# VH-VL binders against q9umr5: the designs that were tried, part 43

Target 1, 268 residues: q9umr5
Amino acid sequence: SYKPVIVVHGLFDSSYSFRHLLEYINETHPGTVVTVLDLFDGRESLRPLWEQVQGFREAVVPIMAKAPQGVHLICYSQGGLVCRALLSVMDDHNVDSFISLSSPQMGQYGDTDYLKWLFPTSMRSNLYRICYSPWGQEFSICNYWHDPHHDDLYLNASSFLALINGERDHPNATVWRKNFLRVGHLVLIGGPDDGVITPWQSSFFGFYDANETVLEMEEQLVYLRDSFGLKTLLARGAIVRCPMAGISHTAWHSNRTLYETCIEPWLS
Key: E = the ipSAE of ESMFold2; O = the ipSAE of OpenDDE; V2 = 0.75 times the mean of E and O plus 0.25 times the DockQ between their complexes.

## First folded at step 1 (VH-VL)

Design n1j (framework fv_nofazinlimab; at its last look DockQ between E and O 0.03; V2 from the best seeds 0.00; counts 0 for: pae E 12.1 > 2, placed apart)
Fold by ESMFold2-Fast, scan of step 1:
Structure n1j (fold): chain C 268 residues (1-268), chain A 123 residues (1-123), chain B 112 residues (1-112)
Amino acid sequence: as target 1 above (268 residues)
Amino acid sequence: QVQLVQSGAEVKKPGSSVKVSCKASGGTFSSYAISWVRQAPGQGLEYLGYIIPIFGTANYNEKFKGRVTITADKSTSTAYMELSSLRSEDTAVYYCAREYTSGSYHPDNFDYWGQGTMVTVSS
Amino acid sequence: DVVMTQSPLSLPVTLGQPASISCRSSQSLVYSDGNTYLNWFQQRPGQSPRRLIYKVSNRDSGVPDRFSGSGSGTDFTLKISRVEAEDVGVYYCMQGTHWPYTFGQGTKLEIK
C-alpha cells in the first residue's frame, strides 16, 4: 500500500490545477489516497503566509493521524513555502517525502507579468518600498519578496521567509529546526524555463548576491550555518535535486516526463 | 454573485470632463481589478485601462494617457473613470468590467460587465 | 499594439446550422506562464458584452456546450455547432496577453 499524498497549491491557484498530477499518481501508484487541499484558493492565496500555515496545519493533522506509516507532501510554487513552515511548526509531523515543485525557497526577486499587472509602474528594484512595510507584509507575495540590494530591509521586515530560513533570530528557531529535520526526503524541483520564479535557482536554495550573481545553496549563509537543517539533511543524503529545462511555471504539475523523473521515485 | 452597477447617462460639451462610476456588489471588492472599455455607436470595443483597488495601482492605454484617470474608493466599493478634454469622438457607451485572478498567474479578463453608461459629447 | 483580425465580419447563418468565426493575432498570445489569454465575447443588441470563452477553450458557467473555442499561437476559432435564434449578436475576440488589451473588429451573426 502506498503512503497518502497531500497536495498544496500556489499563488492564485486551486485544486483543479492538479488533475493531471492525480492521473499520473493513479497510473503508477494505484490505490494512493491523494488529498488536494482546497484552502486559500484564488484571491485568498494573497493572505499572509502565517495565516495560511495555520489553516493548512488544521487540515493536515487528521490526515497524518490516520496514516501512522507516514505521508508525502507535494507543494507547488508559493505552496512550497507553506509546507516549509508546516514542517517546522508541527512537533509531530510524519512526512516522509516533501516534494517542492518550483517554489521560491530563498525568495523572489524578479519582474514577472503578473507582478506587472499588480504593480504596473513598479520595477523589481522599487517593490521593496511596498513589501517591507507593515502593510505589505499582510500579503503573501511580500512575505517572500527578497531584494538582494536591500538585504538589511529584508532581514528586518520579512515576517515570514527570513524567520523560517533562520536568517533572523526567532524564539522558536531551535524547535523549528528540530521539527524540520524529521522529514525523510527534501525533493527540490525547478528549472531555467519556469518564467515566473526569479531566480529559478531559488527553488534549489540558490539566490542572488548584491551583484545579481546567483550563489548556489552551499554558498548561502543559511546552509553554512545550518540555520534550519539544510547542511544536516544534505550530509544525511536526504536532499534530492531534480532540475528540468523546458517547463513553464504552470506546467510542473502536468508534465508526464517531469513526474516520472522527479516525483514518482519518491512516492513510496 | 458579482454585480457591477454604473452611473447614469451624461451629456457633455466639448472641452469638459466626465466622471463615470461603477459600484461593485457581491464578492470582495479588493480581491479583483476593474477595467474600463468603451464602444462608440455602431463601432467595436476599445480598452482604456484598469485599477487594482487593493494596491491603488492603475494603468492606462497609451492612446488615452493624459486624458483618462481611473480611481477607486474601497469604502464604497466603487471605481471611477474620468475622461477630460472631451471631443465629439469620445461619444460612446463606457463599460466597467471585472478582472479576476483565479487558477492562473495572470488575471482572467472581464468575467462580469456593468450595464454601460452612455456619454454624449455635443455642441 | 497587437492587432486582432476577425473573419468574417458579417455572418448570415441558417437556424440549426453550424457557424464558425476566425480570429488572428499579429503576435503569439502565449504568455510567460504557458497560458494563452484569448477570450470570446458575445454582445446581443442593446446589451453589455458577455464572456463566452476564456483562455482559448474554457467555457464560462451558463454558456451552452454548442459554443466551443480552439486554436493556438496566433490563430483561433469560435464555433457554434447549431445556431439558435438567441445567438444573434456581435462576437468579439480579445487578447489579454500583451499590453494594451485589444479586441477584434467584431463579427455580426444574423439569421437568414
Scores: ipSAE 0.056, ipTM 0.617, lowest interface PAE 6.4, mean pLDDT 89
Fold by OpenDDE, look of step 3:
Structure n1j (fold): chain C 268 residues (1-268), chain A 123 residues (1-123), chain B 112 residues (1-112)
Amino acid sequence: as target 1 above (268 residues)
Amino acid sequence: QVQLVQSGAEVKKPGSSVKVSCKASGGTFSSYAISWVRQAPGQGLEYLGYIIPIFGTANYNEKFKGRVTITADKSTSTAYMELSSLRSEDTAVYYCAREYTSGSYHPDNFDYWGQGTMVTVSS
Amino acid sequence: DVVMTQSPLSLPVTLGQPASISCRSSQSLVYSDGNTYLNWFQQRPGQSPRRLIYKVSNRDSGVPDRFSGSGSGTDFTLKISRVEAEDVGVYYCMQGTHWPYTFGQGTKLEIK
């Protein structure tokens, strides 16, 4: 029998967005119990990410308890950050494959068309003023806003990403690292034609430096310091990078080729 | 320099509603909050609530028990304050004011003010 | 709500002489970031309030250096070293640390 699959949606999503993914899984892995968590749907996905983490934790604990052999997580877009945090705070999770599906794992710094309806009068260069305030940190998008030109503000004001990354010292850093390292495989999926995740390399823990040059995962301080376990995971062959071109952000969960190439191999 | 320009004076009957506008210029509307403060004749200042225009979220002083509604139109850089179920004691000059943050921790409060809008509630 | 108490409520001053206004809060105004969000506002007759001081002791741009703010925790003071005719008006302290924000009663400065 196949391990249960838990799906966590992204910003402004619902379970309906994953109907194709469910079809693919059912076709290729018949009998798989797939649970798409309908929590914090639509506008509620703007709630603080820690609040979301707590909600999702309550939902997954019973599922994990009934699956002693382990479970797989498929976490899309913003959901990928929620899942990473979830695996960091849970000392008893049994996740085999953590599939991060086009997630801004290293943060977001861009005002694409996808975000412009939220910030029509804002430029990405000024968003730090509101995102790194107490007001901004009440919104999920700001919880992983990573302004490379205001790294000091990011490090000090980010109440979510900076913490789960271990970029700011906190008393739980060691434990969170230990917990996250319980994952069997970390599958990172994304691509250059995403159009939303900015930079798209963020899905692979790449990100801008102070000159907006994109650096790879291995060049990031979080990797070099192994602050939450990336270096360790890579060393033991637990990180899978699956880049794919020609896929827009809203199509990652509905592309058959992507599923077969990047997702299916890790559901066994 | 940021400027806040409010709508003109209003005369209202008890039980009616009033909506005051506050148009911002000279800055990035999405980078700050707009707060509302009122001042009854010869009295002090009273805080009503604020809105974060970029997110469209507002928070209110509980004293007004849901009578106040603060909204914003990002396309016109305008904030609105609506007060319903008007009473004679609601007669006051209503001010909008900016709350600005550099992105570091708590915002600075009320560095720019509108010119005020006189609202008179009378039978 | 945090209660802000100003003293005096009426302040007659001779031109050229110094003035001092006290403001006390019912609880500490120190925020989690270590800052104290205490503001002073001036309201001249027929005008909107104008912020003079933010975070206890920082002057806004264009505010004369004869204005100074000091204090900590729950006790704060606004001082005017040499009162001028244009200083006539009502002065308010305001706390922005605790929700909801609250103002002092105001101190009316007049020339003797």
Scores: ipSAE 0.469, ipTM 0.783, lowest interface PAE 1.5, mean pLDDT 94
Fold by ESMFold2, look of step 3:
Structure n1j (fold): chain C 268 residues (1-268), chain A 123 residues (1-123), chain B 112 residues (1-112)
Amino acid sequence: as target 1 above (268 residues)
Amino acid sequence: QVQLVQSGAEVKKPGSSVKVSCKASGGTFSSYAISWVRQAPGQGLEYLGYIIPIFGTANYNEKFKGRVTITADKSTSTAYMELSSLRSEDTAVYYCAREYTSGSYHPDNFDYWGQGTMVTVSS
Amino acid sequence: DVVMTQSPLSLPVTLGQPASISCRSSQSLVYSDGNTYLNWFQQRPGQSPRRLIYKVSNRDSGVPDRFSGSGSGTDFTLKISRVEAEDVGVYYCMQGTHWPYTFGQGTKLEIK
């Protein structure tokens, strides 16, 4: 028997987007119970990420309770940040594989289709003015906006990413780290041709320094300080990195080779 | 099913204002853009601006900035376009349009259109 | 503002024959994300406009496969492989790459 799989979608997404992924799982792991969470669909994915975390937590609790042997998470794009926060705030989660499918884990510093249509004259260098305001932090995109040229504003204004990364002190940091470290495997998936996640290495906890040079995960302060458990997980052999070229952002869950190479091995 | 129902035709004098309503039904209102486009008699289409009700801010074509105001009332699922200091050149059919299709998250995606509101400006 | 120029402005066509409408922009419509935001709309007599094509070549839901879009950069084409009576109306291209978004002048398609 296979562990149940819970799927958490991304920005402006819905459960229908995952029909090919569901087909692949059904074909290769027949009998697997797969639940694609039908919450915060479409424009509702703009709600503050802490609101989304709370709603998704309520949905996953009964699924996890009925599966004492554990569950797997497949979390796409923005959904990967929701899932990482879930693993921090739930002291009773039983997640074995957390599969982060092209998620901006260290933040986003690039143009997005939605931000450009909302603010068509805004460049990424100016979005900090919107996002690092109390008004801006009421929207999910701004909860993970990470401008490497305004690190002081990011650290003080971020209501989500700076907290779950342990980049700003808060009373729950030790408990969140302990909870996150109960995950069995962290599977990081992404690639250079994604076209949306910027830098694409954010999917692997890499990110820009002040000169827009990408520092890999092991060069990040959050890793070096082990602020939420990355160094501990890597030392345990619990981090799997699965980069794949040639896949655009909307195609990660509809590519058979990607599924077979990067996802299937972790759906025990 | 999404429907957009606009207010009725208006006849206005130069220098006055007009406020056209666009009531949406059959879906979530607050997260979808409502765009306003006009068409003068015998002429093509001209984009005025849009609003996303959840953000509460509107973006305007600079040609009309200062004369056009676009607002939304989430409690009634209604968007409004007000054009002030009317001139005879403002005689046109005014359309509202709404994006509904999941996965098409650009303001140029007008899946559904209202029936249009004729505004006539004459002395 | 980006100027969108359509050709022809009037297109009489025989029922069952192909039709082709060109649209040229004064600037490239390739956005920084790699997408090209060029749309086509149809307006039948007495009706509101209807979207046919988005992002150059993607047909909207319920649009017959006899409609196709193509092009890149600044030059774009809408084709109707076999014109039917219901295709009578005015066709507009629109760009969504540069604010403010702008339409072409329209091409009036008539059955002759």
Scores: ipSAE 0.006, ipTM 0.427, lowest interface PAE 12.1, mean pLDDT 86
OpenDDE, second read of step 2: ipSAE 0.331; ipTM 0.727
ESMFold2 (binder alone), look of step 3: mean pLDDT 88; pTM 0.897

Design n1k (framework fv_nofazinlimab; at its last look DockQ between E and O 0.05; V2 from the best seeds 0.00; counts 0 for: pae E 17.1 > 2, placed apart)
Fold by OpenDDE, look of step 3:
Structure n1k (fold): chain C 268 residues (1-268), chain A 122 residues (1-122), chain B 112 residues (1-112)
Amino acid sequence: as target 1 above (268 residues)
Amino acid sequence: QVQLVQSGAEVKKPGSSVKVSCKASGGTFSSYAISWVRQAPGQGLEYLGYIIPIFGTANYNEKFKGRVTITADKSTSTAYMELSSLRSEDTAVYYCARQDYSRGYEYGPDYWGQGTMVTVSS
Amino acid sequence: DVVMTQSPLSLPVTLGQPASISCRSSQSLVYSDGNTYLNWFQQRPGQSPRRLIYKVSNRDSGVPDRFSGSGSGTDFTLKISRVEAEDVGVYYCMQGTHWPYTFGQGTKLEIK
């Protein structure tokens, strides 16, 4: 039998968005128990990410307990960060494949049309003024806002991303790294035509430097310092990078070719 | 300079709802947080919640058990506070305010509306 | 919720004399960024509140220099070096570090 699959949605999303993914899984892996978690849907997805992590943890623990052979996680967009944090705080998770589906794993600093809809007046260059404060950190978007021009503010004020990345020292860093390293495979999916994740390389732990030059995962301090286990995972062949062009952000979970190429191989 | 102008006084029956508006003029409306604070007669200040307009959702004081709804219309630079299931103890002056608690960018003054008296009586 | 406790609750002062208001929080107000988001508000009779001090010791624009804020962690103080007639009103401390944000009970400053 196939291992159960748990799906975590993204920002302003719900389980309905994954109807095609469920169809694909059912066709290629019949009998798979797929659970799309309907927590923090819609506007509730703006709740602090740590709150979301706790909520999702409560939901996945029973599922994991019933699947002693392990489970797979498919986590879309913002959900990918929730899942990474979840795997960091859980010392007893049994996740085989963690599939990060177009997630801003290294944060967001975008100015795309999608973000302009959300931020019509402030622009990305000014969002730090809101996000790096107690006010802003009450919203999920700010929890992974990563302004390369205000790195000091990010490092000191980010209450989520900087912590799960181990970029700011905290007493749980070692334990979180250990927990995260329990994952069998980390499957990173994203692409240049995403249009939302900015830069799109963030889905692969790439990100801007101070000059907004995109550096790859291996050039990031979190990798070089192995602050949460990326270097270790890569060394043991546990990281899979699956870039794909021609897919917009809202289509990652509904593209058959993407599923067959980047998702399906890791569901068995 | 920024000015916050609130809607007029309200008299409501218990169990009904009230919606107070707060129109901002001057400055950039969406770049700040709009807070709602109330003050019962002769009492202190109580924080209801705040909205960051660009995010389109508010953060609420759980004390109000979901009775408070804060919204913002960026096109009109107006914030709203709706309080449902009104009780006599909801009688208070309700204030809107613009706060900026961002690190390193608190150079401007804090702005408050003139207040809106809401009276709940049978 | 963080409880803010002010003292005294009533403060009669002679014109020209100094005044001091204490505010204590039930837990540290230091945020992860190292800042302490403690504010002081003044509310004159019949008026809306006005912020005087932000982040413990920073005066808002237009606030006279006779007002000063100090403190750290859980203990804070607002001082008025020489009380003037226009200073009559209620003063509130407020913490903006922990949601939900909370106010002190208020201190009513009156002229003797």
Scores: ipSAE 0.725, ipTM 0.878, lowest interface PAE 0.9, mean pLDDT 93
Fold by ESMFold2, look of step 3:
Structure n1k (fold): chain C 268 residues (1-268), chain A 122 residues (1-122), chain B 112 residues (1-112)
Amino acid sequence: as target 1 above (268 residues)
Amino acid sequence: QVQLVQSGAEVKKPGSSVKVSCKASGGTFSSYAISWVRQAPGQGLEYLGYIIPIFGTANYNEKFKGRVTITADKSTSTAYMELSSLRSEDTAVYYCARQDYSRGYEYGPDYWGQGTMVTVSS
Amino acid sequence: DVVMTQSPLSLPVTLGQPASISCRSSQSLVYSDGNTYLNWFQQRPGQSPRRLIYKVSNRDSGVPDRFSGSGSGTDFTLKISRVEAEDVGVYYCMQGTHWPYTFGQGTKLEIK
């Protein structure tokens, strides 16, 4: 039978958002146990990402324990950062496929409706003044805010993204890398018409340099230094890149062609 | 509604050890720092060290080097502080306290346990 | 270790009058991020400490607005604009810039 699938949602999201994805899995992999974690829903998704990581960890432990042959993760948007942190901090995870569905893995430097709702008078060029403060780091969006023009502030103030990317030294870097490397496959999904993730290549570990030129994953220092295992995973053939044009941010989990092309092959 | 509940008072002889427990509830245990601070009778406050369960590491005040061990059990949401080679000057109330990880550790603890009196006498 | 020196150590005050407590550090408390991590705690008789003020001047949740903090560099002040009976206790400054974090000796506030 098929390995269980755990789904982790994004910002201002809930389990209902994944109803079409559940239908697709049921059609192609009948009998698969799929759990959409119903934690940090709606406004609670603004809580600090380390709080979310701990809460989701507590929820996945019993599921993983019941499935000794392994599980798959499908993690959408902000949820992909939660899942990557889970893979690093759990010395006992048994994840085979980590499917990162349009997640800002190298951070976010762009408008969203939610940022405008939270900080209605700020523009992306000014948000570093809020996000790179202790008060700003109380919001999940600011935990992965990555201003390419204030890299020194990002490296000093980020309580989440700079740590899980290994961009700031910490004593657990070796253990986190070891744990992350136990994943079977890293499946990166995203595309140029997403409209929310900025740059959209953040879903593939690409990001802006200081001139807002996108550097691909293989050009990033975190890849070159192998800070958390990307270079090692790529060398093993464990990284799958599945870009798809024509899909907006809210449609990634409700597009059948995307599912069949990028997700279905990895749900063994 | 964060609560920190500590183990009960202890009377110890010089040269022995004491292990104080601190059970956390009402929050996410592994994403917070748990600090240990003591207060001798009629005296001020003094840090022993802290642990960050999500990182799995403890940091100690060098004054207690080799005598203090701080651990955490994430499955029970419980932190422990063990102080060995006890001396009469170690008589104090020992507090565990919590710091919100997302706000940095520099602000000092925002939630405190009730304290555990440890008396060292011959 | 950074030495935190409070004055006065004993502060008898008349109900309804202002009170002021000084704290001096042996080193600058300005951290590399430009912030100053000087905090104030209150310990009422028989109770655990409670944080009042963080980062020099920011009141913690549920702290009355009669408490205020000020200062910079190495010199800091906690003020109570109108002392109430519930304010009896010991007040500690604490620095969070340099590990190990250290407290002042305490200032015992008493009603005359």
Scores: ipSAE 0.000, ipTM 0.383, lowest interface PAE 17.1, mean pLDDT 87
Fold by ESMFold2-Fast, scan of step 1:
Structure n1k (fold): chain C 268 residues (1-268), chain A 122 residues (1-122), chain B 112 residues (1-112)
Amino acid sequence: as target 1 above (268 residues)
Amino acid sequence: QVQLVQSGAEVKKPGSSVKVSCKASGGTFSSYAISWVRQAPGQGLEYLGYIIPIFGTANYNEKFKGRVTITADKSTSTAYMELSSLRSEDTAVYYCARQDYSRGYEYGPDYWGQGTMVTVSS
Amino acid sequence: DVVMTQSPLSLPVTLGQPASISCRSSQSLVYSDGNTYLNWFQQRPGQSPRRLIYKVSNRDSGVPDRFSGSGSGTDFTLKISRVEAEDVGVYYCMQGTHWPYTFGQGTKLEIK
């Protein structure tokens, strides 16, 4: 029988967005129990990421307990960061495949239309003034705002991403690393035509340096220091990179070719 | 369930200002954006701006920038639209409307207030 | 600003017959996220506008299935499969892709 699949949605999203994904899974892996977590939907996706992690944790515990052979996670956009934290804080998770679907794993730094709606007079160059305040850190989008020109502020003020990436020290870092390393496969999906995730290489642990030149995962301190296990996972052959062009941000979970190429092979 | 109740009709002189209120119910104020749209007699719809009360952020159509101010009072669940330096061509019905930003900020307001007639005449 | 052009501006229709309203934008309405934010509103005489359709083809709750939206890029259509007396009013398309948001000039649907 196939392992259960747990789906975690993204910013301003809900379980309804995954109708096509569920159809694809049912077609290729009939009998798979798929649970799309209906928590922090829509506007509630703006709640602090640690609050979301706690809520999703409570929802996944009974699902994992009923599946001793393991489960798979499919985590979309912001949801990929929630899943990163879940794998670190749960000392008893049994996740086989963690499928990160266009998630800003190293953070976000871009003048996207979503941010213009929320902060219409702000440019990406000055959003750090809002996001790195205590008030700003009460919103999920600011929890992964990563301004490459104010790295000192990011490291000091980020209440979520800098800690989960091991970029700032935390008392639980060793335990979080041990927990994360239990994952069977880390499947990274993203592409240049996403249009929202900036830089798109953030989905593959690449990110801007101070000159806004993208440095790939292997050049990041988080990888070189093996802060939460990326280097160890890569050495084990457990990291899968599946970039695909031609897919916009809201189409990752409804594109059949992407599903067949990047997701289907990892659903045992 | 969802209701947006606007203040009553106003008659104003040219050069004055008007402040229209919009009291939100049904959970609208805490979870949604509030848009302001006007309609001159016998004419079409014109978008003035919006506010997202939870962030305290407002944005204005450039045509009205400098004359329009949109504010929100969390304690009374009321949004306000103030338009200054009134001209006769500002005579219109002014609507507040709820805009859902949970699935897309830009797919238009779903519930509308009853409208407030503002007449500018000497 | 994005100009929204509706056609026809006046639409007399016989009860029970289909009606079709066109809306054309001066620029593509595909947003950076891949979605198209084209809305349709109905305004019955003396009433506030009511949203019928959002994101091109999605009907709001309570909107009869005789209303349907279609289109892509810059060309959009609102169809009423069988016009009823209660459908009398002005119909507006609205784009939410580009700031500032803009409406078409309106199409007045009347029973003949």
Scores: ipSAE 0.072, ipTM 0.632, lowest interface PAE 6.6, mean pLDDT 90
OpenDDE, second read of step 2: ipSAE 0.652; ipTM 0.856
ESMFold2 (binder alone), look of step 3: mean pLDDT 89; pTM 0.918

